# VHH binders against q9xw16, part 127

Target 1, 132 residues: q9xw16
Amino acid sequence: MSGWNAYIDTMTAAAPSIKRCAIVGAADGSVWARTEADNVFKASEEELKTFVALFNDVTQVPAKGADIEGVHYVVPRTEESLIFGKKENTGFFAVKTKSAVLIAVYEGPNEVAAQVRKAVESMQTYLNNAGY
Key: E = the ipSAE of ESMFold2; O = the ipSAE of OpenDDE; V2 = 0.75 times the mean of E and O plus 0.25 times the DockQ between their complexes.

## First folded at step 9 (VHH)

Design y57 (framework vhh_6fv0_2)
Fold by ESMFold2-Fast, scan of step 9:
Structure y57 (fold): chain B 132 residues (1-132), chain A 119 residues (1-119)
Amino acid sequence: as target 1 above (132 residues)
Amino acid sequence: QVQLQESGGGLVQPGGSLRLSCAASGFTFDDYWMYWVRQAPEKGLEWVSTINTGGGSTYYKDSVKGRFTVSRDNAKNTLYLQMNSLKPEDAAQYYCARGLPPPRSGDYRGQGTQVTVSS
């Protein structure tokens, strides 16, 4: 069922600077929905399984960084349910809910990052309130 | 308690129309996305359509685009599915559900309403 694509569309409409994004299972990194076509989110299932495991102890992440779509990002700090990173003009925000991890990759300066973070955190709040 | 009650199903000829309703109670309807799923004989559960909290964004399964229209009336706590140009392959038990449509199950789903398409 592709009903999860509606939430991908909602996030990208709220923050047009999101280049690629996905919603994946928190337990296993399985893809529930991702951007496609010209904006295909390219992470492998093995990479996503490794990535979602980072939320088991976010305090370890700044020392090692994080890999998304084969790109290594510097993670300056983390919050309990938030991992974010920067690589030159590209960055990401990833947030964990009870059942899902939302990942948004964007391009642009720090002003753009604030809008992307807001969009991702708004969706996180909705999913948590819905029990996901 | 959370309750979802579907109605409006029935027997229709190919090319006919039906309007399904889903009456919601036990929660703040305006706070939730809603969706429709169906289950046909000898097939798995299929997602049909999703609508956001305000009704301004709608999404459809490819095979029903242009024929089905989802809508909601938040003042009446009711979700609708207008089905036009019905085909034999649309025959199924139709369910409304609350929230985000996960790959396997929703958080709350109604008991369903049956749609039969035959000459």
Scores: ipSAE 0.016, ipTM 0.258, lowest interface PAE 6.3, mean pLDDT 84

Design y58 (framework vhh_6fv0_2; at its last look DockQ between E and O 0.65; V2 from the best seeds 0.72)
Fold by ESMFold2, look of step 10:
Structure y58 (fold): chain B 132 residues (1-132), chain A 119 residues (1-119)
Amino acid sequence: as target 1 above (132 residues)
Amino acid sequence: QVQLQESGGGLVQPGGSLRLSCAASGFTFSDYWMYWVRQAPEKGLEWVSTITTGGGSTYYKDSVKGRFTVSRDNAKNTLYLQMNSLKPEDAAQYYCARGLPPPRSGDYRGQGTQVTVSS
């Protein structure tokens, strides 16, 4: 397996509440790596292309929400390179790097969200520093 | 050029310990996350552990948590894996790897070191 797959394993280990995650190309939503097998990340490439385009203007996202894996999330907050989505006892964090978008879908109460955010932002920082 | 060299493998009985080392050269070791992967005969590569650039965070596959400890010495350009309470399922060729594999040069990993756990 490639080092991209190891990053998926690292994210799920960093925050056990992450149930599915992916690393996708920021320009086109193409899947570089994702959770597989029993925890498959099921978003289509067409859905991912639409999703990563949300980063072209994150200020518009709270008004319309976001869709991942066919699930609609309310987006209570965004930052320049971050989108946070919520639905009931689940949510996601997505962060953008120079070349990629990291997406982590988690389960758990709102208190767990900080751990998920920390995991994806740690990898975001590393990829950005490496030019990705 | 990037070079990684694993050492410290060997034969151990169940419940025993080994310490693996990985000597790194040809890149700024302290700038990279490092990870360990392993491969048993006729099986795929399996992620074992990751350590961040300064060693501030470590991550482990569930089956090795509490038994294995990854560490690094950035002054010596060396990555370590302390393996305690070894089990037969831990027997494998162990490789250290640098994060962000090169697009044209194949995986940034060494030749590996064999860990054998007696029957």
Scores: ipSAE 0.597, ipTM 0.822, lowest interface PAE 1.6, mean pLDDT 88
Fold by OpenDDE, look of step 10:
Structure y58 (fold): chain B 132 residues (1-132), chain A 119 residues (1-119)
Amino acid sequence: as target 1 above (132 residues)
Amino acid sequence: QVQLQESGGGLVQPGGSLRLSCAASGFTFSDYWMYWVRQAPEKGLEWVSTITTGGGSTYYKDSVKGRFTVSRDNAKNTLYLQMNSLKPEDAAQYYCARGLPPPRSGDYRGQGTQVTVSS
C-alpha cells in the first residue's frame, strides 16, 4: 500500500456519500492512488490524462462537460483549481494542487455535495501547504 | 532525517485497552497530517485513522469507529492511538505514518509496535 492510499481512505471517510476517489498527477494523469476493492475507481489512464488537462483552461469546461469513468457529467461552473460535475444523483469534485488532482465521486442528493467539496478542499489546502 | 518510533503495544485480552504512542522527529510535526496503519498476519497494510495538523479533524476506519481515538500533542511531537474494546481482529503490527514523501510514493513509517489480542 502506498502512503497515498491513506489519503484516499481519509477522503472516503470524510463523507459517506463519497464512493470512489483518486489522486493523480496533475501533469499527466498518472494514478498515485485510487479506491479499490468494492468501489474501484475505473477511469483509464488515457481518460485521466484528458481530464487533468481540463485544468489548463477551466473556462471551457462548462461548455463541454467532463468525463470520468466513462460517465459524462454536466459541469455547471468551474474555478481556477476546481471542477465539479453532476449527473442525476451523482457527481464529482476535482481539485488541483501544485502537483496533483484529487477526484471524489459521490452519490446522493444535492445536499451532500457541500460535504464532499469540503473534504476535497481540506485535503487540497493541506497538500498545497506541504508543497504538493 | 524523518524518524517515527511507535510504542505501547502488547498482549491484551478481548475487550481490553491499549494506548499507542509515536515519537516523531526530523521534521516539523505540527505541519503534517498523521495517520495510523496496521498489518495483520497474512493481510495487507490497512489504514486505521488520520488526524489533521492541529487535531481539528479525525477520521477512522469503520471497523474501529467508537473504539479507537487518535490524538496528538504537537508540543511533544507525539501521536497517540487509544484503543478500547479491542477485538481479536485488531491484532496487528501498528505503524505511525507521515505522508508526503516523494510525490508518487508512500510514506514515512516507524518500525511499528505489535498488538496482540488473545484470551
Scores: ipSAE 0.894, ipTM 0.938, lowest interface PAE 0.5, mean pLDDT 94
Fold by ESMFold2-Fast, scan of step 9:
Structure y58 (fold): chain B 132 residues (1-132), chain A 119 residues (1-119)
Amino acid sequence: as target 1 above (132 residues)
Amino acid sequence: QVQLQESGGGLVQPGGSLRLSCAASGFTFSDYWMYWVRQAPEKGLEWVSTITTGGGSTYYKDSVKGRFTVSRDNAKNTLYLQMNSLKPEDAAQYYCARGLPPPRSGDYRGQGTQVTVSS
């Protein structure tokens, strides 16, 4: 059993509109922990490897968009360690730490997005402070 | 700066109990998740338990579930591990750690406390 599952539980408790989320390695997209059972995060290892590579140059992402769980998202803009996207009623926030990328997929109106962003950014800060 | 000081280890017979303590200083203890990790002779570091900032969630290695209980007292900056029904395979040096799952060697600030289980 992985200790990283505790971090998944904390993010989902902080923002109940998160439908699925994962913590993956920043270098290779390897899954450290993800939501399971009724909320299984379904992205393939190959998709995640491609996704985390987007953080090597976030300025190129708005032109191309991003794919998560086989869904293509429009990325309106990026910040240095943040990629977010939207497709209709579904969206995601992904943040990069020193060694990890946190990805949260949510459903709901635009007001919900702010809560999800705060949850992933809080975890990003905590992990960076822990050296991850 | 950050200091973690474990205590409460010792020699116990199989089926016995021990309570470990970890005194924390040099940081705002109530802001951090805390971990218990252990290292048996000639084996790698192994995660044992996690407790969140307010104690609202606890997590355990499968082999210790039902036998070990982690808790914390934020007013005293102290982390605890109650160990019941101890088995020979629980013998190890026990460390408390701040926010490092999965554990990595060299990241711990505590000196550890030795738990020996033998008849």
Scores: ipSAE 0.014, ipTM 0.284, lowest interface PAE 6.3, mean pLDDT 83
ESMFold2 (binder alone), look of step 10: mean pLDDT 81; pTM 0.826

Design y59 (framework vhh_6fv0_2)
Fold by ESMFold2-Fast, scan of step 9:
Structure y59 (fold): chain B 132 residues (1-132), chain A 119 residues (1-119)
Amino acid sequence: as target 1 above (132 residues)
Amino acid sequence: QVQLQESGGGLVQPGGSLRLSCAASGFTFSDYWMYWVRQAPEKGLEWVSTISTGGGSTYYKDSVKGRFTVSRDNAKNTLYLQMNSLKPEDAAQYYCARGLPPPRSGDYRGQGTQVTVSS
């Protein structure tokens, strides 16, 4: 599990505006790796289980929104393997791979959001190609 | 088709050193992160170390940090683990694996190489 921190470090290096992020199991929301210490990702196991289940039918998510770290985000739309949300100056991107969900929480304007999305989608592509 | 072949294990005294090798074939080695895991008798698999595709990023289990060094030679399709200052608790079957350590079984790994640490 601690080997997954290499991918956390890769994403945060590629997009410094990522404040907190995690890699969790797609089936159960179990944490494989997350940011720690001053930028610890603080989602509960119950919240993550609920969150990853959203990928079973992403078309329902814009009507309900999504909760991450106890914060309710407005989800304007979804793509088949992508859920993203915004709340004031904060936002998130979550992408599903074959066996994982990558979640990155960021702060900043749309230009920052684009950089975060690129980092998360690049990692999604890499993990899918690696069989995850 | 994917094959991983570990070697370099053996018996060593506490404080000794061993260098493990993992020869990869059947895939483009330079496209994959690689990692080492170990399993002691009657215990589960433990992640030991991970190395990025180009070798620029390395990660270690806390208890081996400063003693073990992972490296790779992409031209030779070979992964290495240099183990220094070996302790009795390092005794285990060592496996190399492709990608990241899976939270579940299913990744490609070799047959392993045995490391024993005894005086």
Scores: ipSAE 0.015, ipTM 0.249, lowest interface PAE 6.5, mean pLDDT 84

Design y6 (framework vhh_6fv0_2)
Fold by ESMFold2-Fast, scan of step 9:
Structure y6 (fold): chain B 132 residues (1-132), chain A 119 residues (1-119)
Amino acid sequence: as target 1 above (132 residues)
Amino acid sequence: QVQLQESGGGLVQPGGSLRLSCAASGFTFSDYWMYWVRQAPEKGLEWVSTINTGGGSTYYKDSVKGRFTVSRDNAKNTLYLQMNSLKPEDAAQYYCARSLPPPRSGDYRGQGTQVTVSS
């Protein structure tokens, strides 16, 4: 097991409503760690490369939406290092650090979404401080 | 180089308690989140618990919640895991680890400390 899997486990422990998540390279979308087995994060290499490129100009994302695991999400707005989206009862939060993008897919209402956002933003802050 | 040294393992009966320690050196301990992982015989590494830099936020594997408590003493560069109500399923080699910056040989995990739970 890579050491990056401990970050996945930490995020899912902080927000149990996270169904699938991954940590990928910001430059190329290469997977560093992801949830596996019954909750495997299924995004392809091509999809992840496309997704991380969205952070090059987040202002374009609300007009187009975002695709994760073959699911198209409506992105209502973005912040400089945060993209989030909704599709019915499912949603995601993705945050960019210096070297990584953290992606968490969750299910549940807005109260659950707030917990997931806090979990990924906490990890974003930690990784940035660690030089990632 | 970075070093992590675990201690405090041993043999306990079911329902017993152990306190594990992890002595850190070669890096600024207070700058890193720390975690405990374990490996039972013939199984893979399993995450157990994480603690943030200041010790104010802790996270646990569901099966150990309410029984295990992680803590840290930044002045002593030491991480702790208090294990209560131990079950046979908790028997494993326990390792402390720090969050990974860029790869460094031998930096995130020590030799571990063995925990055996039997009558």
Scores: ipSAE 0.013, ipTM 0.349, lowest interface PAE 7.6, mean pLDDT 84

Design y60 (framework vhh_6fv0_2; at its last look DockQ between E and O 0.73; V2 from the best seeds 0.72)
Fold by ESMFold2, look of step 10:
Structure y60 (fold): chain B 132 residues (1-132), chain A 119 residues (1-119)
Amino acid sequence: as target 1 above (132 residues)
Amino acid sequence: QVQLQESGGGLVQPGGSLRLSCAASGFTFSDYWMYWVRQAPEKGLEWVSTIDTGGGSTYYKDSVKGRFTVSRDNAKNTLYLQMNSLKPEDAAQYYCARGLPPPRSGDYRGQGTQVTVSS
């Protein structure tokens, strides 16, 4: 287990609706850690490069949506360091820190989305405060 | 340098309890999330529990939820794991770990403390 793997386990425990998640480098989308085994986070290196680049100008993302794991999501809103994507009964939250992007893919209605967002934002705050 | 020292392991009957401690030094303990991980013979490391900087949020592996409680005392630079209703499957070497990667072995994980559960 890499040192980042405990963060993956923590996020999936923090919000049971999270089915897959990853921590990737903000500059290049390189995978630092991801869910494995029965719930593998399956994004390609090229897809992740494109995905993290969305944070270069989040204001453009709602117009074009976002792709991760080969799935296209509608992006109803963004914030400076947050992208929320939705498709049917699934969605994702992605947040950017100084060095990383945290991605959590979840299943469930709008009521569970707030818990997923809180889980990724808590880790975002911690990593930012630590210089990551 | 970062130092972590686990203690409190031992032999216990199924259904028994143990309290593990982790003494931390060489870093500002209150700035870091802390983790417990464990390793049984011939198995990989398994995440057990996480606690945030202030102790306000705690997280558990499903199989220990409701039986284990992680806590911390930031004034004493100490992390704890209260383990109740212990089962044979909980037997392992338990390690505390500091929450930021990438750790070298030993920089972010202590030497561990052994928990044995036998009837």
Scores: ipSAE 0.586, ipTM 0.814, lowest interface PAE 1.7, mean pLDDT 88
Fold by ESMFold2-Fast, scan of step 9:
Structure y60 (fold): chain B 132 residues (1-132), chain A 119 residues (1-119)
Amino acid sequence: as target 1 above (132 residues)
Amino acid sequence: QVQLQESGGGLVQPGGSLRLSCAASGFTFSDYWMYWVRQAPEKGLEWVSTIDTGGGSTYYKDSVKGRFTVSRDNAKNTLYLQMNSLKPEDAAQYYCARGLPPPRSGDYRGQGTQVTVSS
């Protein structure tokens, strides 16, 4: 099934520092597409439902942090429709569109984070323009 | 009704070139990212390339970078894939595609066009 997986492949081609990523439903956290095989994005259905609910009030997230794939991340701040976090050498960017949440987990220093953020925000812009 | 029609495939020798075309109808072509996928015998469906709405940003599978070029003509509702320096591993049925709207999975694809690379 290439469908939404083509967008996963597009994001990882744009930012090779992405180790795992997924596109999930904004309402329920249902997986539309994710990285597979040796780099499978392995967040549970329950964890994803909890995670997407964070976008209901992003101002509360820095006080609590966020959990992805059983890893607790420190969230230093949030922006409108953007949650990002870091734990040691691992980080993530998550953005919300009308119907979806994109989550990209990366490894490396802050220099590679900028490329990952650009890839995720580019996809966010496209999905919003396409009505998603 | 979304329709995609691929053409331009054929038989070439290693190192040869082909230009694939995809004619789109039934939707506003200029509003969508488009992509190429391929399926070789006994292999799964593989993503090959994506192009954004205006053609300014293009993305490629690592093994085709520098050899393949995706482009589009929004006035003609047509997507292209220029394939140079073809290798035996590029032999596959090639499809142009557009993603299905959520919550559905999969994509809109045409019938595909066959690319054979043989010495």
Scores: ipSAE 0.239, ipTM 0.638, lowest interface PAE 4.1, mean pLDDT 86
Fold by OpenDDE, look of step 10:
Structure y60 (fold): chain B 132 residues (1-132), chain A 119 residues (1-119)
Amino acid sequence: as target 1 above (132 residues)
Amino acid sequence: QVQLQESGGGLVQPGGSLRLSCAASGFTFSDYWMYWVRQAPEKGLEWVSTIDTGGGSTYYKDSVKGRFTVSRDNAKNTLYLQMNSLKPEDAAQYYCARGLPPPRSGDYRGQGTQVTVSS
């Protein structure tokens, strides 16, 4: 287990609705850590490369949506370091740090989204302050 | 130099309790998330619990929820793990670790403390 796996486990434990998580390099989408076992984060390297590149111009993302794990999500809006998507009773939150992108995929009603966002943003803030 | 030293392990019967401590030095303890991990015989290292800088948020492995409590005293540079209702499957070497992995700052952990649960 790498140190980043502890962050994955922490993120997953932040809310029952969070099912899969990944921490990837912001520059190239390389996987630093991801959920495994029964809830494997299945995004390909090519997909992640494309995904992290969305942060280069987040303003265009709502018009195009975002793909994670072969699933297309509607992106209602974006922020400078935040992309979130929705599809039926599922969604994702992705936050960018100085060097990483944290991704959390969740299942549940819209009410659970706030808790998921809080979890990833909390980790985002910590990592940014730590220089990551 | 970053140092972590775990203590408080021992032999207990099922249903018993232990309180682990982790003494930190060589870095600003209050600036870091801290976490506990454990390694049982013939098993890999597994995450147990995480606590944020101020202790306002805590996270737990499902199997220890309701039984384990992580806490910290930043004034004493000490991390704690209260373990109640211990089970045989909790037996492991327990480590405290700084919540920042390599490569930039390093993932530091101590030598660990042994927890044995047996009747």
Scores: ipSAE 0.840, ipTM 0.913, lowest interface PAE 0.5, mean pLDDT 94
ESMFold2 (binder alone), look of step 10: mean pLDDT 86; pTM 0.864

Design y61 (framework vhh_6fv0_2)
Fold by ESMFold2-Fast, scan of step 9:
Structure y61 (fold): chain B 132 residues (1-132), chain A 119 residues (1-119)
Amino acid sequence: as target 1 above (132 residues)
Amino acid sequence: QVQLQESGGGLVQPGGSLRLSCAASGFTFSDYWMYWVRQAPEKGLEWVSTIKTGGGSTYYKDSVKGRFTVSRDNAKNTLYLQMNSLKPEDAAQYYCARGLPPPRSGDYRGQGTQVTVSS
């Protein structure tokens, strides 16, 4: 276990509706840590490389959506350093830090989505403050 | 250099209690999230608990919630884990760890302290 796995565990403890989660390199989509076993985050490194490149221009993302773990999500809007999407009862939040992208896939209604967003944004703030 | 030194492990009976301590040096302790991880024989590392910088936000592995309490004393550069109602499945080497070990540089955890729960 890398130390990065403790951040995955912290996010999932803070927001139990997170089903799968990863921390990846912002430059290349390389996996630093991810949920494992029955909750394994399944995105390939090629898919992640494509996904992190979306942060180069988030304004284009709502027009085409985003793919995570082979699932196509509708992205209704983006914010600076934040992409989120929905597909039926499933959704994700992805936030960019200086050197990382945090991706959390969750299931549930909008009420649990708010908790998931808070957990990933809390981690984003901490990592940015620490220079990551 | 970053150093973390755990203490407080030992042998207890099921239902017993132990308090683990972690003495930190070589960095500004109050600036970092700290966490406890454990490794039982023949198993991988498991995250146990995280405490944020101010000590007010704590998170726990589901199986220890309500039994374990993490705390910190930033003035003493010390992290604690109070373990109550210990179960055989809690037997492991316990490590404290500092956040943000670069994936290419290894991790910042101590050498650990052994916790044994006699059946």
Scores: ipSAE 0.053, ipTM 0.484, lowest interface PAE 5.7, mean pLDDT 85

Design y62 (framework vhh_6fv0_2)
Fold by ESMFold2-Fast, scan of step 9:
Structure y62 (fold): chain B 132 residues (1-132), chain A 119 residues (1-119)
Amino acid sequence: as target 1 above (132 residues)
Amino acid sequence: QVQLQESGGGLVQPGGSLRLSCAASGFTFSDYWMYWVRQAPEKGLEWVSTIHTGGGSTYYKDSVKGRFTVSRDNAKNTLYLQMNSLKPEDAAQYYCARGLPPPRSGDYRGQGTQVTVSS
């Protein structure tokens, strides 16, 4: 267990539609914390290393999409420090902080997506202010 | 009993250097990420640096990048923080801690070592 699990718990309490999430190192995609048990976040080290490298140039991402947990997501657009994607009734939001990338996978319609985005962006702001 | 003991603090002038050490005991040091935090007078805890179990990945607060280097020696159960080009803003009590930041209830940290930067 790590101190980073408290942030995962905080995000999932704020947006219960988050099914799986993780906090990974921005430089290498190393897992700092992730959801476990029934909702274990299953991305491989190789996949996460590739994923965090997308933040080096987010403008390239919509053309190729993104892979998380072996699932290919269509990425309609990106913003600075934000990548999000959709596949049918599932989706994800990933945000970069100074030292970390937060990834949240959710299920549900657009109103659910808005709540998940708010939770992830709030945590991004908090961690940036804390120096992470 | 988990114990962490910091040392190496002191008084330096701006631009000076210090090397902090953290001696760990009571657990398998090589199984844990380790991190440094600091607390200046009348301020909250600030994260400074984190190091992976094997030392292959390191992370730093923006204001210390290029000046501070975290490292570890798993054979000696010791964590280090090399601090160069010290600024008055770096003056604080420095603590090492076991695990991943942020600090939480149950994470062990030592008593700290005082770093003072003044001319």
Scores: ipSAE 0.015, ipTM 0.198, lowest interface PAE 7.5, mean pLDDT 84

Design y63 (framework vhh_6fv0_2)
Fold by ESMFold2-Fast, scan of step 9:
Order: C-alpha cells, then sequence, then structure tokens
Structure y63 (fold): chain B 132 residues (1-132), chain A 119 residues (1-119)
C-alpha cells in the first residue's frame, strides 16, 4: 500500500455513510488511493481526468452535471473548490486541494450528507495545511 | 526552520533488532502525519510506514508488516521505528519525513540514519 489509504480510512471512519471514495491527482486524475474490495471506487482513467478538469471552472458544472463511476449526477450549484451532486438517494462531494481531489460517494437520506461534507472538508483543510 | 534528525541506525545480524528515532523541531509536531522512508543502495526511495497525528492509526509496507512498529511521542516531538527480525533486504538509509507518501522532493527530511544487516 502507498500510505494514502490512511486518509481513505480516516474519511470513512469519520462518515460511515461514505460508500466509496478516492484521492486523485488534481493535475491528471491519477489515483493515489481508493476504497478497495467490496467498496471499490470504479471510475476509469478517462472519467477521472475529465472530472478533475471540472475544477478549472466550477461555475460551468451545474449546466452539465458530472459523471462519476458511469453515473450522471445533477450538480445543483458549486462553491470554490467544491463540487457536489445528487442522484436519487446517492450523492457525492468532491473537493480540490493544492495537489489532490478528494471524491466521496455516499448513499442515504439527506441527513447524512452534512456529515459526509464535513469529513471531506476537514480532510481538504488538513491536506492543504500539509502542503497537498 | 523545520528540522528532522534521525538516529539509532547501526550494524545488526539477520534476526536482530534496532530502534530508530526522529527528533522534530520548528513546527507543531502533533499536527502532522509522519512517515518513514528508506533508500537501499542503487534503489529509489521506498515508503516504509505512516502514522497519523494522534498516533492511533499506523500503516506499513507489506514486506515489513509484523516486524516493524511505528510510534510517536508528541510530548517529546519524537517519531520512532522499532525494527525486529531484520533481514538483509532491510539494509538502507532510513529517513523520517513530515506529511504523507508518496515521497516528494519538497518533503522535509533529515540526513537519515544508516541500517546495515550482515549475515
Amino acid sequence: as target 1 above (132 residues)
Amino acid sequence: QVQLQESGGGLVQPGGSLRLSCAASGFTFSDYWMYWVRQAPEKGLEWVSTINPGGGSTYYKDSVKGRFTVSRDNAKNTLYLQMNSLKPEDAAQYYCARGLPPPRSGDYRGQGTQVTVSS
């Protein structure tokens, strides 16, 4: 293992509603770490490269939505360095740091979305402070 | 200025043990993930172990699991690596570093401490 799996474990422990997640390179979408086994994060290299490029101009994302793991999500709005989306009872939060993009896919009612967002944003802050 | 100083290396026979230390200064040690990395002769840097800021979560390279234990003492600003059942393949210069792997050229690390394992 690369050691980045430690951060995956930290996020999933903080928000157990996270079903799958990954940490990818902000420049190219290369996978640094992702959930494994029964919870494997399934996005292709092409999909991740396209996804991280969305952070070049987040204001255009709500018009088109976003694709993660072959699922098209409606993106109702974006914030600086934050893209989130919904598809029925499934959703995601993705945040950009200096060098990485963290993507967390969760399932469940809206009540758990706030916990997932907090876990992802806390990790974003930590990684930025650590120089990533 | 950020400084990391490794110590505890030496010569040991296969099956022996060594305990490495890393003294940190110039930053709030308890706020950072730390890791150990090593470089064997004619090889690149290899990640060995990672520990979270609080010390409760540890991660290891597959080949050292069960033999190496990373720990930290935040009150003393010190990181440790206990190495048991050492093998010739473990011979390397060992560095501590601030942050998370993979190792980066900008990572803070010291001059390292040399571990030699001779049969």
Scores: ipSAE 0.014, ipTM 0.266, lowest interface PAE 7.0, mean pLDDT 85

Design y64 (framework vhh_6fv0_2)
Fold by ESMFold2-Fast, scan of step 9:
Structure y64 (fold): chain B 132 residues (1-132), chain A 119 residues (1-119)
Amino acid sequence: as target 1 above (132 residues)
Amino acid sequence: QVQLQESGGGLVQPGGSLRLSCAASGFTFSDYWMYWVRQAPEKGLEWVSTINSGGGSTYYKDSVKGRFTVSRDNAKNTLYLQMNSLKPEDAAQYYCARGLPPPRSGDYRGQGTQVTVSS
């Protein structure tokens, strides 16, 4: 079964600049789905547990940044259910739903970042409406 | 009573075309995103295409882009998949489903329609 991987495929189709992404549990960072093979999302379970805990108080994140796949990202600011970061030509958007966190890592200039954000926020809205 | 009924499958030669239909009932069709998945023998379900509730946004598996087109007619509660330039690898049982592919909520999937691509 594709399970949650079909949601991954839907997001990457909407925003081709997404290089790797994952859907994880908001409570514990457990992986529900992630990109695999040549585009494997490489974050460890402990890193993801730490990452999802950032949503408990997003106001602290800009001071410390965030780590994804062993890469430290500068987080310039946060919103209530959104953490995003940038490092060189790479970046990420992470959004929290009722029970999940969606993480998308992309490559490219700021112009592609807007499309990635829209894809992730669109999925966030759908999952919240579906009770996730 | 959510019901989804696929039709339009059949046997075609490589390079041929088929149009699949999915008739929906038991829910407000225009409120839901819809998608197509397929399953070949001894394989898991594979997502093929998604269309949003209004029909203005479509998404495709990379291997079918440019060959398959998903569409919908909300007035007729019907979802379509136009399949062109069919390849042997496209042979599978095709299913339509409600929502985003595939929801953990157990959204309904129809009985499917068989597509065979052979000489």
Scores: ipSAE 0.014, ipTM 0.298, lowest interface PAE 7.0, mean pLDDT 84

